# Miniprotein binders against q96jn8r1131to1294, part 165

Target 1, 164 residues: q96jn8r1131to1294
Amino acid sequence: TLEFLENHGKNILLSNGNRTATRVASYNQGIVVINQPLVPQLLVQVRIDFLNRQWTSSLVLGVITCAPERLNFPASACALKRAAWLLRGRGVFHNGLKICEKFGPNLDTCPEGTILGLRLDSSGGLHLHVNGVDQGVAVPDVPQPCHALVDLYGQCEQVTIVNP
Key: E = the ipSAE of ESMFold2; O = the ipSAE of OpenDDE; V2 = 0.75 times the mean of E and O plus 0.25 times the DockQ between their complexes.

## First folded at step 15 (miniprotein)

Design kw17 (at its last look DockQ between E and O 0.04; V2 from the best seeds 0.00; counts 0 for: pae E 9.2 > 1.5, pTM O .670 < .8, other shape alone 3.364 > 2.5, placed apart)
Fold by OpenDDE base, look of step 15:
Structure kw17 (fold): chain B 164 residues (1-164), chain A 96 residues (1-96)
Amino acid sequence: as target 1 above (164 residues)
Amino acid sequence: DEKERKIEEIIYRAFYLLDEGELEEALELIVEAIRLAVENKDEDLLVWAIYIIAMIAQELGDPELLEKVLELAEEAYERTKDPRIKWLIEYLEKDK
């Protein structure tokens, strides 16, 4: 069963069998990691449950290739400088460096109810799915094993893991 | 000399807190410094405080923090009309 790990950002409260993450303070300290590593052709999806529009940015979605159970999370995924491939806004980032300016829809403007998914293909390409639609390869040749990461950042205050 | 030492103190304290992983506390320290600078019309301290926060925000790649810095800078400029602050605002906005 897909769940968020107990090792998470300081402002996160888990519920619903650790399938729902809620950020209960500020705009940051909201990183969560899904327990099972991504395997080829497995689609992992989260739904945006609640947005607080006093902020401007929104959730960050991506993968990490280090062991998540003992990771000391920074206040935001933006500060991950090692073993991280992230989607933020319309950009793709590797270890904090923007490697793609425009990819897929703008995550900062996705409304509540949007379902975002990550999937590795057989070649190690990381795909973004939006409401079930494959947006293409965001990152090629992602090292394995890797874990899906969600940063409940800015507007995004709650997400839930959902099945395809 | 005194102002320079004061600025250095703030810088060192903030960076120390950052090194300790106390990001929020570091931020609060600098925000307080900004308030004090505005209150006491210490323009040099104000400029440096805003600059430091901006550097932190840029280093972290934290867009929400950068937005907060811009808001603080704009408020500070409204109060002081310091052209250096205006320059910082323009610089930060250009980087967005």
Scores: ipSAE 0.286, ipTM 0.724, lowest interface PAE 1.3, mean pLDDT 87
Fold by ESMFold2, look of step 15:
Structure kw17 (fold): chain B 164 residues (1-164), chain A 96 residues (1-96)
Amino acid sequence: as target 1 above (164 residues)
Amino acid sequence: DEKERKIEEIIYRAFYLLDEGELEEALELIVEAIRLAVENKDEDLLVWAIYIIAMIAQELGDPELLEKVLELAEEAYERTKDPRIKWLIEYLEKDK
């Protein structure tokens, strides 16, 4: 069963059988990682449960290609300097650098109730799904194994893992 | 290391300001962080700070600043031979 790992950001409280993550303080320290690596047949989906619109930026989605169980997470996912491929706003980021200006919807404007999904295709391409609709390949060749990562950043204060 | 923690805190603050759109204040902090990371010989923090100043330069759209960032990255590459810096140089040169 998909769950968030016990190793997570300092401001995260896990609940609902470790399938719900809540950021309980500040605007950062909200990194969570899914307990299984992505494989082509696995679609990892989270629902945005609660947003605080006082912030301009919102959650970050992506993958990390190192073993997450003992990793020391930074305060923000965009501070990951190695082995990270991230979706933020409309952009795609690799190791903190924006490499694509526009991909998919603007994550900073997704409302509560939005279901966001990540999966790998057979070629190692990372796909974003929005409310069940495949948005195409965000990153063409992600090294495996990799794990789905969510950073409950800024606006995003709660997400829940949901079945596709 | 206490010096490392100080540098890291400056970088986190600069990154927060970048996300808020306070580009000039972010630039001031990241320039200081780069200087301190060089003095402290902290390769990982230097790489991180160089990536952030490159992001700030791209957001500002200032070609003079971008050229200075390229020069800084080239100097850091010669010092460290870090492949992450080499990738950044090649990426920024393709935007010419």
Scores: ipSAE 0.007, ipTM 0.319, lowest interface PAE 9.2, mean pLDDT 83
ESMFold2 (binder alone), look of step 15: mean pLDDT 81; pTM 0.779

Design kw18 (at its last look DockQ between E and O 0.02; V2 from the best seeds 0.00; counts 0 for: pae E 14.9 > 1.5, pTM O .711 < .8, other shape alone 4.024 > 2.5, SAP 71.058 > 70, placed apart)
Fold by OpenDDE base, look of step 15:
Order: sequence, then C-alpha cells, then structure tokens
Structure kw18 (fold): chain B 164 residues (1-164), chain A 96 residues (1-96)
Amino acid sequence: as target 1 above (164 residues)
Amino acid sequence: DEKERKIEEIIYRAFELLDYGELEEALELIVEAIRLAVENKDEDLLVWAIYIIAMIAQELGDPELLEKVLELAEEAYERTKDPRIKWLIEYLEKDK
C-alpha cells in the first residue's frame, strides 16, 4: 500500500497508517515522500485536507531520484538542488531552476479537497492530475526509479494519500 | 562600528532561528534590527539588512520568507522614503 516514509520533515506528524501527513509547526520543514517508487501507469494521489491562509504559498509536488530513506531533508523542497523535479505554483522546477513558467493550475490557489496526482507514462513523462483530470506532461523524461514527494509548505498543513 | 556589529549579530541570530523554523521570532529580530537602523538614522545599515535577508531568502528558495521581507521593506520605505529601499522592493517584485 502507498504510505509516507518515516523519514520526513521535522514538522511532520504521520497518522492514519502513515497515509496522512500533518505539519504541526511553522510554515516549512514539511517534506514527505511516498514509499513506493513511481512506475509507469501508477497514479499516486494526495488530497489537500487543511489550508492555513496565514501563508501565501502552498504545497509543492514532485519527484526525487535519490534514495528517500537516507535523504536529509531541507526546510523546503525548493532548496533541493539535486535529483528533484518539482511543481510549485504554476512553475516546473529542476534542481531549483525554473524550467517552465506556466503549467497546469496554480497549486498555490488549490482549495481544500483538491486531489493532486502524479503519474509516469510509458515514455517517462511525468503527468499532473487535478481532481482526476490529466493536465499533461510536466516533465518529459524523468529518471527511474523515482519517488513522489510532497512538501507541506506554506498554507498546506495536511494531506492524505487517496486511491484512484 | 559597534552599532553595525550589533545589527549583524541580530541578523545572524535571526537566520539561525529561521533554520529551526522559528519564523515569528526571527522576524521579530529582523524588525528590531530595522528599528535600530532607523533610530540611529543609519539608512545604509537598513538597506544592507534588508538586502542581505532578501538575498538569503532567494538563495534558500523560500517564497514565504521573501514575502515577509517585502513587507518589512515596504514598511521601512514608508518610514524613511529611502529610494534605495524602493529599488530593492521593485527588484524583489520583478524576481517573483
């Protein structure tokens, strides 16, 4: 089953069989990684459970290609400078550099209840899904194996892994 | 000088707190540094403080921190009307 790894950001508490992540302090230190690596056609989805509008930005989604069990997480996913492809706001980032200005909906404005998904296609393209709708290829060629990463950043204080 | 050193120490402490996720306390220290600069009419130190914090926020890729820095800069500009602060605000906004 899909779960968040025990190796996570310092402000995260896991619950619900490690399927729910809650950031319990500040606005950062909220990175979690899903245990199973992404394989073609596997759709991994998380639901935004709670938002704190004290902050401006929201969650970051993406994948990492390094070993997640041994990763020393920075305070935010944006500080990942290697082996990281991230979706933040409407941008796509690779190792901290913006490689696409506008892609899909603005993650910073997704309301509670929004279900966000990541899926690799047969060509290694990383797709974003929003409420079940494929938004297209965010990253055309992602190295494998890779793991889905969620940064409970800014407004986003809780997410839960949900089945398709 | 002594005043500059004190402001630097405050800023370094703030950065340390930011590393631990203590945003509110860090911001309080930054505000204190700004106040000290304003009280002593040292706009150079004020500009420096805002610039350094902003650059660190950018380097860390921390948009929330950048937003807070912008707020502080705007407040400082309202009080001092220093054109250098205005320039910093405009620069940071362009980078978003």
Scores: ipSAE 0.379, ipTM 0.771, lowest interface PAE 1.0, mean pLDDT 89
Fold by ESMFold2, look of step 15:
Structure kw18 (fold): chain B 164 residues (1-164), chain A 96 residues (1-96)
Amino acid sequence: as target 1 above (164 residues)
Amino acid sequence: DEKERKIEEIIYRAFELLDYGELEEALELIVEAIRLAVENKDEDLLVWAIYIIAMIAQELGDPELLEKVLELAEEAYERTKDPRIKWLIEYLEKDK
């Protein structure tokens, strides 16, 4: 069902039937996108497989509403200036602008083995799940269609799509 | 270090070949890079090369090769005690 899209950041190697993404160089160029749009009742989950604590910041999680198959990704998700809603650290960002100071746990401190999930509710709200626990609505009204995005940034060197 | 730079070059070439789908040639290069990294005692390059050969083996889908990669990773773990290799071993053992 769910796979990472073949169009991805330049430092990403896809494996495990495109369900595992590994950043194999540097600290950036690690954007991956799930190959199906989010729809109600679809919970997209990734497990953090490997962290390198040499870096201070870690992965970014979120959604994009532009067509992802041929999108030219920037070096980092935070440089997406259109069509993006991102969770970074504890903040929520829209098109590069922080719109919420604190939401959910600090993603920079999530350990290996953490399962992070994204889903839309019936009102179009974007929910973050952490190890099966709903953290509430991060973004109240996300335009659809949208695709889940993970940026394997800094600490985060590998994630795998897992079934709920 | 000239030897370290040569090893890095080989790994980058293998990664490029993997990205283009030239799996057999990528495998040949990465095996060489692993041996050189072990000889040069370069643990970071060894970890990187072990990750790459594991990815190549999974793409090839060859059960014999996957078993050999697991053996190689276990040997590298005993040499380095690097937790990144330990994670990879556990991942490969759980992955059917």
Scores: ipSAE 0.006, ipTM 0.156, lowest interface PAE 14.9, mean pLDDT 82
ESMFold2 (binder alone), look of step 15: mean pLDDT 81; pTM 0.780

Design kw19 (at its last look DockQ between E and O 0.20; V2 from the best seeds 0.00; counts 0 for: pae E 15.1 > 1.5, pTM E .708 < .8, placed apart)
Fold by OpenDDE base, look of step 15:
Structure kw19 (fold): chain B 164 residues (1-164), chain A 96 residues (1-96)
Amino acid sequence: as target 1 above (164 residues)
Amino acid sequence: DEKERKIEEIIYRAFELLDEGELEEALELIVEAIRLAVENKDEDLLVWAIYIIAMIAEERGDPELLEKVLELAEEAYERTKDPRIKWLIEELEKDK
């Protein structure tokens, strides 16, 4: 069963069997990690439940390749300097470095109800899915095992893991 | 690849040094990383190293270092034609 780990950002409150994450304060400190590592060809999805227009920017989605149980999370995913491949806005980032300028839709403008998915293909490519539609390979070769990461940042205040 | 792992280790240590405010030491490590990346023909690590030098330049507020970074990036782009390096050049020029 997919759920968020208990090791999470300081402003996160888990509910619904740890399948729902809510940022209950400020605009940051909202990183969560899914418990099971990504399995090739298996789609993992989260739904944007609530957006707070008070803030700018929105959630960051990606994967980490280090042990998530021991990770001391920074205030935002942008500060991760190792073992991190992230989708922010329309960009793809690796350990802070922007490796792709424009990819898929702008995550900062996805509305409530949007379902975002991650899937590893047989070659280790990381795909982004938006409302079930494959947007293509965001990262061509991701080390395994890796865990899906969601940073509830800015506008994004709640997400829920959903089944495909 | 052992060489790749070594370069990555150097880069990670450079990040730590940056966090500690040891900018000169970080710079020395990154220069070494660049050398090794060139020797190993690893464009990914080369891009990463150039990015970190740019971060050092910004942290120091050092316009001379920024110019050096641009020169290194341009040389790297001429050799690799990696679009990520071109992007870095464009971004750095905005900050110039």
Scores: ipSAE 0.000, ipTM 0.209, lowest interface PAE 12.5, mean pLDDT 86
Fold by ESMFold2, look of step 15:
Structure kw19 (fold): chain B 164 residues (1-164), chain A 96 residues (1-96)
Amino acid sequence: as target 1 above (164 residues)
Amino acid sequence: DEKERKIEEIIYRAFELLDEGELEEALELIVEAIRLAVENKDEDLLVWAIYIIAMIAEERGDPELLEKVLELAEEAYERTKDPRIKWLIEELEKDK
């Protein structure tokens, strides 16, 4: 079953059989990674459980294209300078560099209860789903293997892996 | 196609060298990959190679390399009109 890896940001507490991640301090140090690589047709979904609206920025979603079990995660996902493709706000980032100004909805405004999904298509394109709606291809050719990543940043204090 | 496969292999090897900290050898491979991607008119591999050489330039903090990366990125943008490259150019100009 899909679970968050035990290697995670230092402010994360895992619960619910490692399917729920909670950021228990500060605004950062909240990176979590799904324990299985994405393969075509696997849809990884997380629900935003709790937001603290005192912050203006919110969670980051994406993939890491290297083995995540022993990585030393930075304080924030956007500081990942190797092997990462990230969605933040409306932007797409690759290895810490913004490569697209506008893709999909603004993640900083997604409310509690939003279900966010990541999957690869048959061509290796990375798709974002929002509440079951495919937002299209964010990244056309993600190297495999890759793992789904969530950074519980700013507003986002808890997410839970949910089944499709 | 065979040329695309060759370019992709060069890029993957350069990325492995970056993970091992062999920045100079990785740079040489990425410059070669860029040249081949331009000749093969492979827009996706060109974008990927440009992004990687930008990462190398940022890690080294080498202003001469950053200028070369900007030149390569501008050429690639004119060929592809890929917004990923346009955004990259804007970010590199901020970091100067």
Scores: ipSAE 0.000, ipTM 0.139, lowest interface PAE 15.1, mean pLDDT 79
ESMFold2 (binder alone), look of step 15: mean pLDDT 79; pTM 0.748

Design kw2 (at its last look DockQ between E and O 0.02; V2 from the best seeds 0.00; counts 0 for: oily stretch 45-63 1.76, pae E 11.6 > 1.5, pTM O .741 < .8, other shape alone 2.81 > 2.5, placed apart)
Fold by ESMFold2, look of step 15:
Structure kw2 (fold): chain B 164 residues (1-164), chain A 96 residues (1-96)
Amino acid sequence: as target 1 above (164 residues)
Amino acid sequence: DEKERKIEEIIYRAFELLDEGELEEALELIVEAIRLAVENKDEDLLVWAIYIIAMIALELGDPELLEKVLELAEEAYERTKDPRIKWLIEYLEKDK
């Protein structure tokens, strides 16, 4: 079953059978990774459970293509300069470099209850889903295996893995 | 255990150097980490170290180093049969 990996940002507390991640301090050090790689054509989803709107930026969603079990995570996912493809705000980033200015909705404005999903298509394209609706290909040809990553940054204080 | 923690520290320091653009220093450390991970039979650390040396080779743009990295990954795959290493080999072969 899908769970958040025990190796995570230091401000994260896992609960609910490791399906819920809560950032319990500060505004950063909230990186979590799902414990199994993405399986092509299968949707992986998280629900935004709790937001603190006093911050301006919110969660980062994406994938890493390196083995996550022993990776020392930086304070923020955007500092991942290797093996990372990230959705932040409306931008798409590869290894810390913005490669697309606008894709999908602005993640910084997604309300509590929003369900965000990641899915690899058969060609290795990474799709974002918002409340079940496919937003198209965010990242073409992502190398596999890759693992879904959520950074509970700023506004985002809790997410839960949900079944499709 | 203590050997595992030391290997992890070396890999992390190589990763930091890679981020800072200190590619030759990162390479020296990651080669040592690979040797230690093989000796300690730690497959997860070996996979992590192999990914890092591959990224260093790609950043340097050195085709001879990339060939050596492919050979190293092949040897690691034959020892472990780890699918993550097989994936990396295929990825590097495509970008050679």
Scores: ipSAE 0.007, ipTM 0.207, lowest interface PAE 11.6, mean pLDDT 82
Fold by OpenDDE base, look of step 15:
Structure kw2 (fold): chain B 164 residues (1-164), chain A 96 residues (1-96)
Amino acid sequence: as target 1 above (164 residues)
Amino acid sequence: DEKERKIEEIIYRAFELLDEGELEEALELIVEAIRLAVENKDEDLLVWAIYIIAMIALELGDPELLEKVLELAEEAYERTKDPRIKWLIEYLEKDK
């Protein structure tokens, strides 16, 4: 079953069989990683449960290609400078550098209840799904194996892994 | 001189906290340094403090931290009307 790893950001509290992550302090230190690596055609989805509009930015979604169990998480996914492909706002980032200015909907404005998904296609392309709708290829060629990463950042205070 | 030294010490402590990943506490210290700099009318230290923390925020790629820095800079500009602060604000906004 899909769960968040016990190695997570300092402000994260896991619950619901490690399928729910809650950031209980500040706006950062909220990185979580899903236990099973992405494989082609596997859709991994999380639901935004709660937003705190005190902040401006929201969750970051992406993948890492390093071993998540040993990763020393920075305060935010934005500070990942190695083996990271991230979706933030409307941008796509690789190792902290923006590689695409506009892709899909603005993650900073997704409301509570939004279901966000990641899926690798047979060519190694990473797809973003929003409420079940494929938004297209965010990253054309992602190294495998890779793990889905969610940063409960800014407004996003709780997410839950949901089945497709 | 003594007050200037105190402000510098606060800033250096903030840098240490940043290295430790204690971003919020570091930010609080920078806020204090800014307040003291404004109080002492030391615009050079004020500009330095704002610039340094802003550059750190950019380096970290932390939009929330950068937003907080911009808010502090705007408040400082409102109080001092220092054109250097205004310039910095405009520069940082272009790099968002």
Scores: ipSAE 0.337, ipTM 0.768, lowest interface PAE 1.2, mean pLDDT 90
ESMFold2 (binder alone), look of step 15: mean pLDDT 81; pTM 0.781

Design kw3 (at its last look DockQ between E and O 0.03; V2 from the best seeds 0.00; counts 0 for: oily stretch 45-63 1.66, pae E 14.3 > 1.5, pTM O .721 < .8, other shape alone 3.996 > 2.5, SAP 71.985 > 70, placed apart)
Fold by ESMFold2, look of step 15:
Structure kw3 (fold): chain B 164 residues (1-164), chain A 96 residues (1-96)
Amino acid sequence: as target 1 above (164 residues)
Amino acid sequence: DEKERKIEEIIYRAFELLDEGELEEALELIVEAIRLAVENKDEDLLVWAIYIIAMIAMELGDPELLEKVLELAEEAYERTKDPRIKWLIEYLEKDK
């Protein structure tokens, strides 16, 4: 079964059999990674459980293409300067550089209860799902193996892995 | 709002000091931030500050401080009913 990896941001507390991640301090240091790589047909989904609206920005969702077990995570996913493909707001970022201005919905406005999903297609395209609806290909050819990543940033204080 | 920003700045500074390993200085700041958050009735900042003092207490390894932090967390939970504080209490009581 899918769980968050024990190597995570320092402000994260894992619970619910490592399927729930809570940011227990500050607005950052909230990176979590799913414990197995994405493969075709695997849909990784998380539900936004708690938001704190005092912050302007919200979670970042994406993938890293290097082994996460011993990686030292930065304070924010946006500081990942290698091996990272990230969805933030409406933008798509590669290694800290914005490569697409508008893709899918604005993640900063997703309410509590929103279910966000990541999936690779057979050609290595990274798909975003929102409440079960495929938003299309965000990144056309992500190197494999890769792991799904969530940064519980700003507004986002808790997410839970849910079954598709 | 202005009081909230000042409390938030103190909390950020305490967290930076914690990350730098300046535990005693971080503790002094976060205790002040907790006092101000209670006076200002700012529940979100209180939750944040209690998490930070718990992190500081765990790093210091001071049993008396940890006991005080548990008392603060229990009081904050009764005030706020914030499930993040409930999870913190359970975390501090677990043996891993």
Scores: ipSAE 0.006, ipTM 0.160, lowest interface PAE 14.3, mean pLDDT 82
Fold by OpenDDE base, look of step 15:
Structure kw3 (fold): chain B 164 residues (1-164), chain A 96 residues (1-96)
Amino acid sequence: as target 1 above (164 residues)
Amino acid sequence: DEKERKIEEIIYRAFELLDEGELEEALELIVEAIRLAVENKDEDLLVWAIYIIAMIAMELGDPELLEKVLELAEEAYERTKDPRIKWLIEYLEKDK
């Protein structure tokens, strides 16, 4: 089953069989990684459970290609400088550098209840799904194996892994 | 000299707090540093403090922190009308 790894950001509390992540302090230190690596046609989805409008930015979604069990997480996914492809706002980032200005909906404005998904296609393209709708390829040729990463950042204080 | 040293100490402590994820406390220190610079009518020190903090925010890749820094800079600009602060604000906004 899909779960968040025990190795996570310092402000994260896992619950619900490690399927729910809650950031219990500050606005950062909220990175979590899903245990199973992405394989072609596997759709991994998380639901935004709670937002705190005190902050401006929201969750970051993406993948890492390093071993997540031994990763020393920075305070924010934005500080990942290797082996990281991230979706933040409407941008796509690789190792901290923006590689696409506008892609899909603005993650900073997704309301509670939004279901966000990641899926690799047979060509290694990483797709974003929003409420079950394929938004297209966010990142082509993602190295495998890779793990889905969620940064409960800014407004986003809780997410839950949900089945497709 | 003594005041400059105090401001530096505040900034260093704020940076440590940022590393710990303590944004609110870090921002309080930053605000204090700004107030000290304003009270002493030290425009150069004020500008320096804001620039350093902005640089730190950018280096950390922390949008939330950067937003808070911009807010503080805007407040400082309203008080001093220093064109250097205004320039920095405009520069940082373009880099969002």
Scores: ipSAE 0.339, ipTM 0.758, lowest interface PAE 1.1, mean pLDDT 89
ESMFold2 (binder alone), look of step 15: mean pLDDT 80; pTM 0.775

Design kw4 (at its last look DockQ between E and O 0.04; V2 from the best seeds 0.00; counts 0 for: pae E 10.9 > 1.5, pTM O .740 < .8, other shape alone 3.703 > 2.5, SAP 74.246 > 70, placed apart)
Fold by ESMFold2, look of step 15:
Structure kw4 (fold): chain B 164 residues (1-164), chain A 96 residues (1-96)
Amino acid sequence: as target 1 above (164 residues)
Amino acid sequence: DEKERKIEEIIYRAFELLDEGELEEALELIVEAIRLAVENKDEDLLVWAIYIIAMIAQELGDPELLEKVLELAEEAYERTKDPLIKWLIEYLEKDK
């Protein structure tokens, strides 16, 4: 059963059987990680439950390839300089470096109710899904094992894990 | 707190500028944010600002600035024992 890992950003409160993450302070320190690694048959989906429009940037999605159980999370996922592939805005980032200027929709414009999904294909490609629609391969060859990560950054104050 | 919100805004703007590649402008803002966070005795905002200046220093490729950032982070760690600062110190030392 998918849930957010107990090790998370310091501003996160877990609820709903650890399927809902809420950022309860500030605009950062909101990293959460899914408790199971991605495998080709697994689609991890989260719904954006609550946005605070006072901020201009929103959530970050991605994967981390180091073991997440005892990792000390930074204030922002973009500070991860090792073992991270991140989707932010329309950009794709690897270990803090932007590697693609435009991929998929702009995450900063996704409204409340948007369902965002991550999965690996059989070749190790990382796919983004938006409201059930596959956006294609964001990252072509992600090392395994990896875990899905959500950073409740800026506008994004609550997400909930949903089944496909 | 009005001062706290101002500091948060400056940090956020510096982060946006860093993402856009405007490194000198980002550095200017984050140095101001650090000064204000110290003046306001806001340890959480200081920790966040240290994260941002570390990222800027790496993008600039300035070893002297990176050393100053590590010194700042170590001083903040001794004062706060914040595990996020400890992670940053270890991360930057491994990356260098």
Scores: ipSAE 0.007, ipTM 0.216, lowest interface PAE 10.9, mean pLDDT 81
Fold by OpenDDE base, look of step 15:
Structure kw4 (fold): chain B 164 residues (1-164), chain A 96 residues (1-96)
Amino acid sequence: as target 1 above (164 residues)
Amino acid sequence: DEKERKIEEIIYRAFELLDEGELEEALELIVEAIRLAVENKDEDLLVWAIYIIAMIAQELGDPELLEKVLELAEEAYERTKDPLIKWLIEYLEKDK
C-alpha cells in the first residue's frame, strides 16, 4: 500500500491511513515522501485537494535517491542540493539547478482535483502524468532506487495518494 | 550609525526567522527595516536591506519569499522613487 512516510515536514499532518497530507501552517515545511520506491511501470499519483490562493507558487513534485527515512527535510524541496530531481512550475530541477525551462503544464496553476503522477519507464526515464495523460519524460535517466516526493508548498495545502 | 546598526540587527533576526520557516514574522521585521530606512531617508540602507533579503530568498530557493520581497521593493519604489530600487526590481525579475 502506498503511503506517506512518517518522516515528513514539520507543518504536515498525515491522515487517512497516511495517504493524505495536510500542511497546517505557513507556506512551507511541507515535504512528504511516498514509502515505496518507484519501480518501472509503477504509476504513483497524488490529487491536489485544497489550494490557498494567498500564495503564488504551488506544490513541487519529484524524486529523491537518498534514504528518505533518515532525511532531514529542509523547509522547501527547492533547498535540496543532492539526490533530487524536481518539477516546479514548468521547470525541471536537479539538485537545485534548473535543467529544463519548459516542461508540461505549469504546476503552479493546476487546480484542485488535478491528479499528478510519476512513473519510471524501463530506461529510467521519469514521466509526469496529469489527469492520467502522460506528459512525456521529464528526466531521462533517474538513478534507482528512488522515492516520489511531494512538497506541499505555497498554495498547495493538501494532497491525497490515489490509485490509478 | 546607531540606526544602521538597528536595521542590521533586524535583518539578522529576520534571517533567523526565515531559517525557522517563520515567514510572516520575518516579513514584518523586513518591513520595519524598510520603514526605518525610509524614515531616515537612507536609500542606500533601504536598497541594501532589500538586496540582502532577496539574496537570502534566492539562496533558500524560496520563490514565495522572493515574491514578497519584490512586492516590498515595489512599494518602497513607489514611496522613494529611487532608481536603484527600480533597477534591483528589474534585475530580480529577470532572474526568475
Scores: ipSAE 0.444, ipTM 0.800, lowest interface PAE 0.9, mean pLDDT 90
ESMFold2 (binder alone), look of step 15: mean pLDDT 80; pTM 0.766

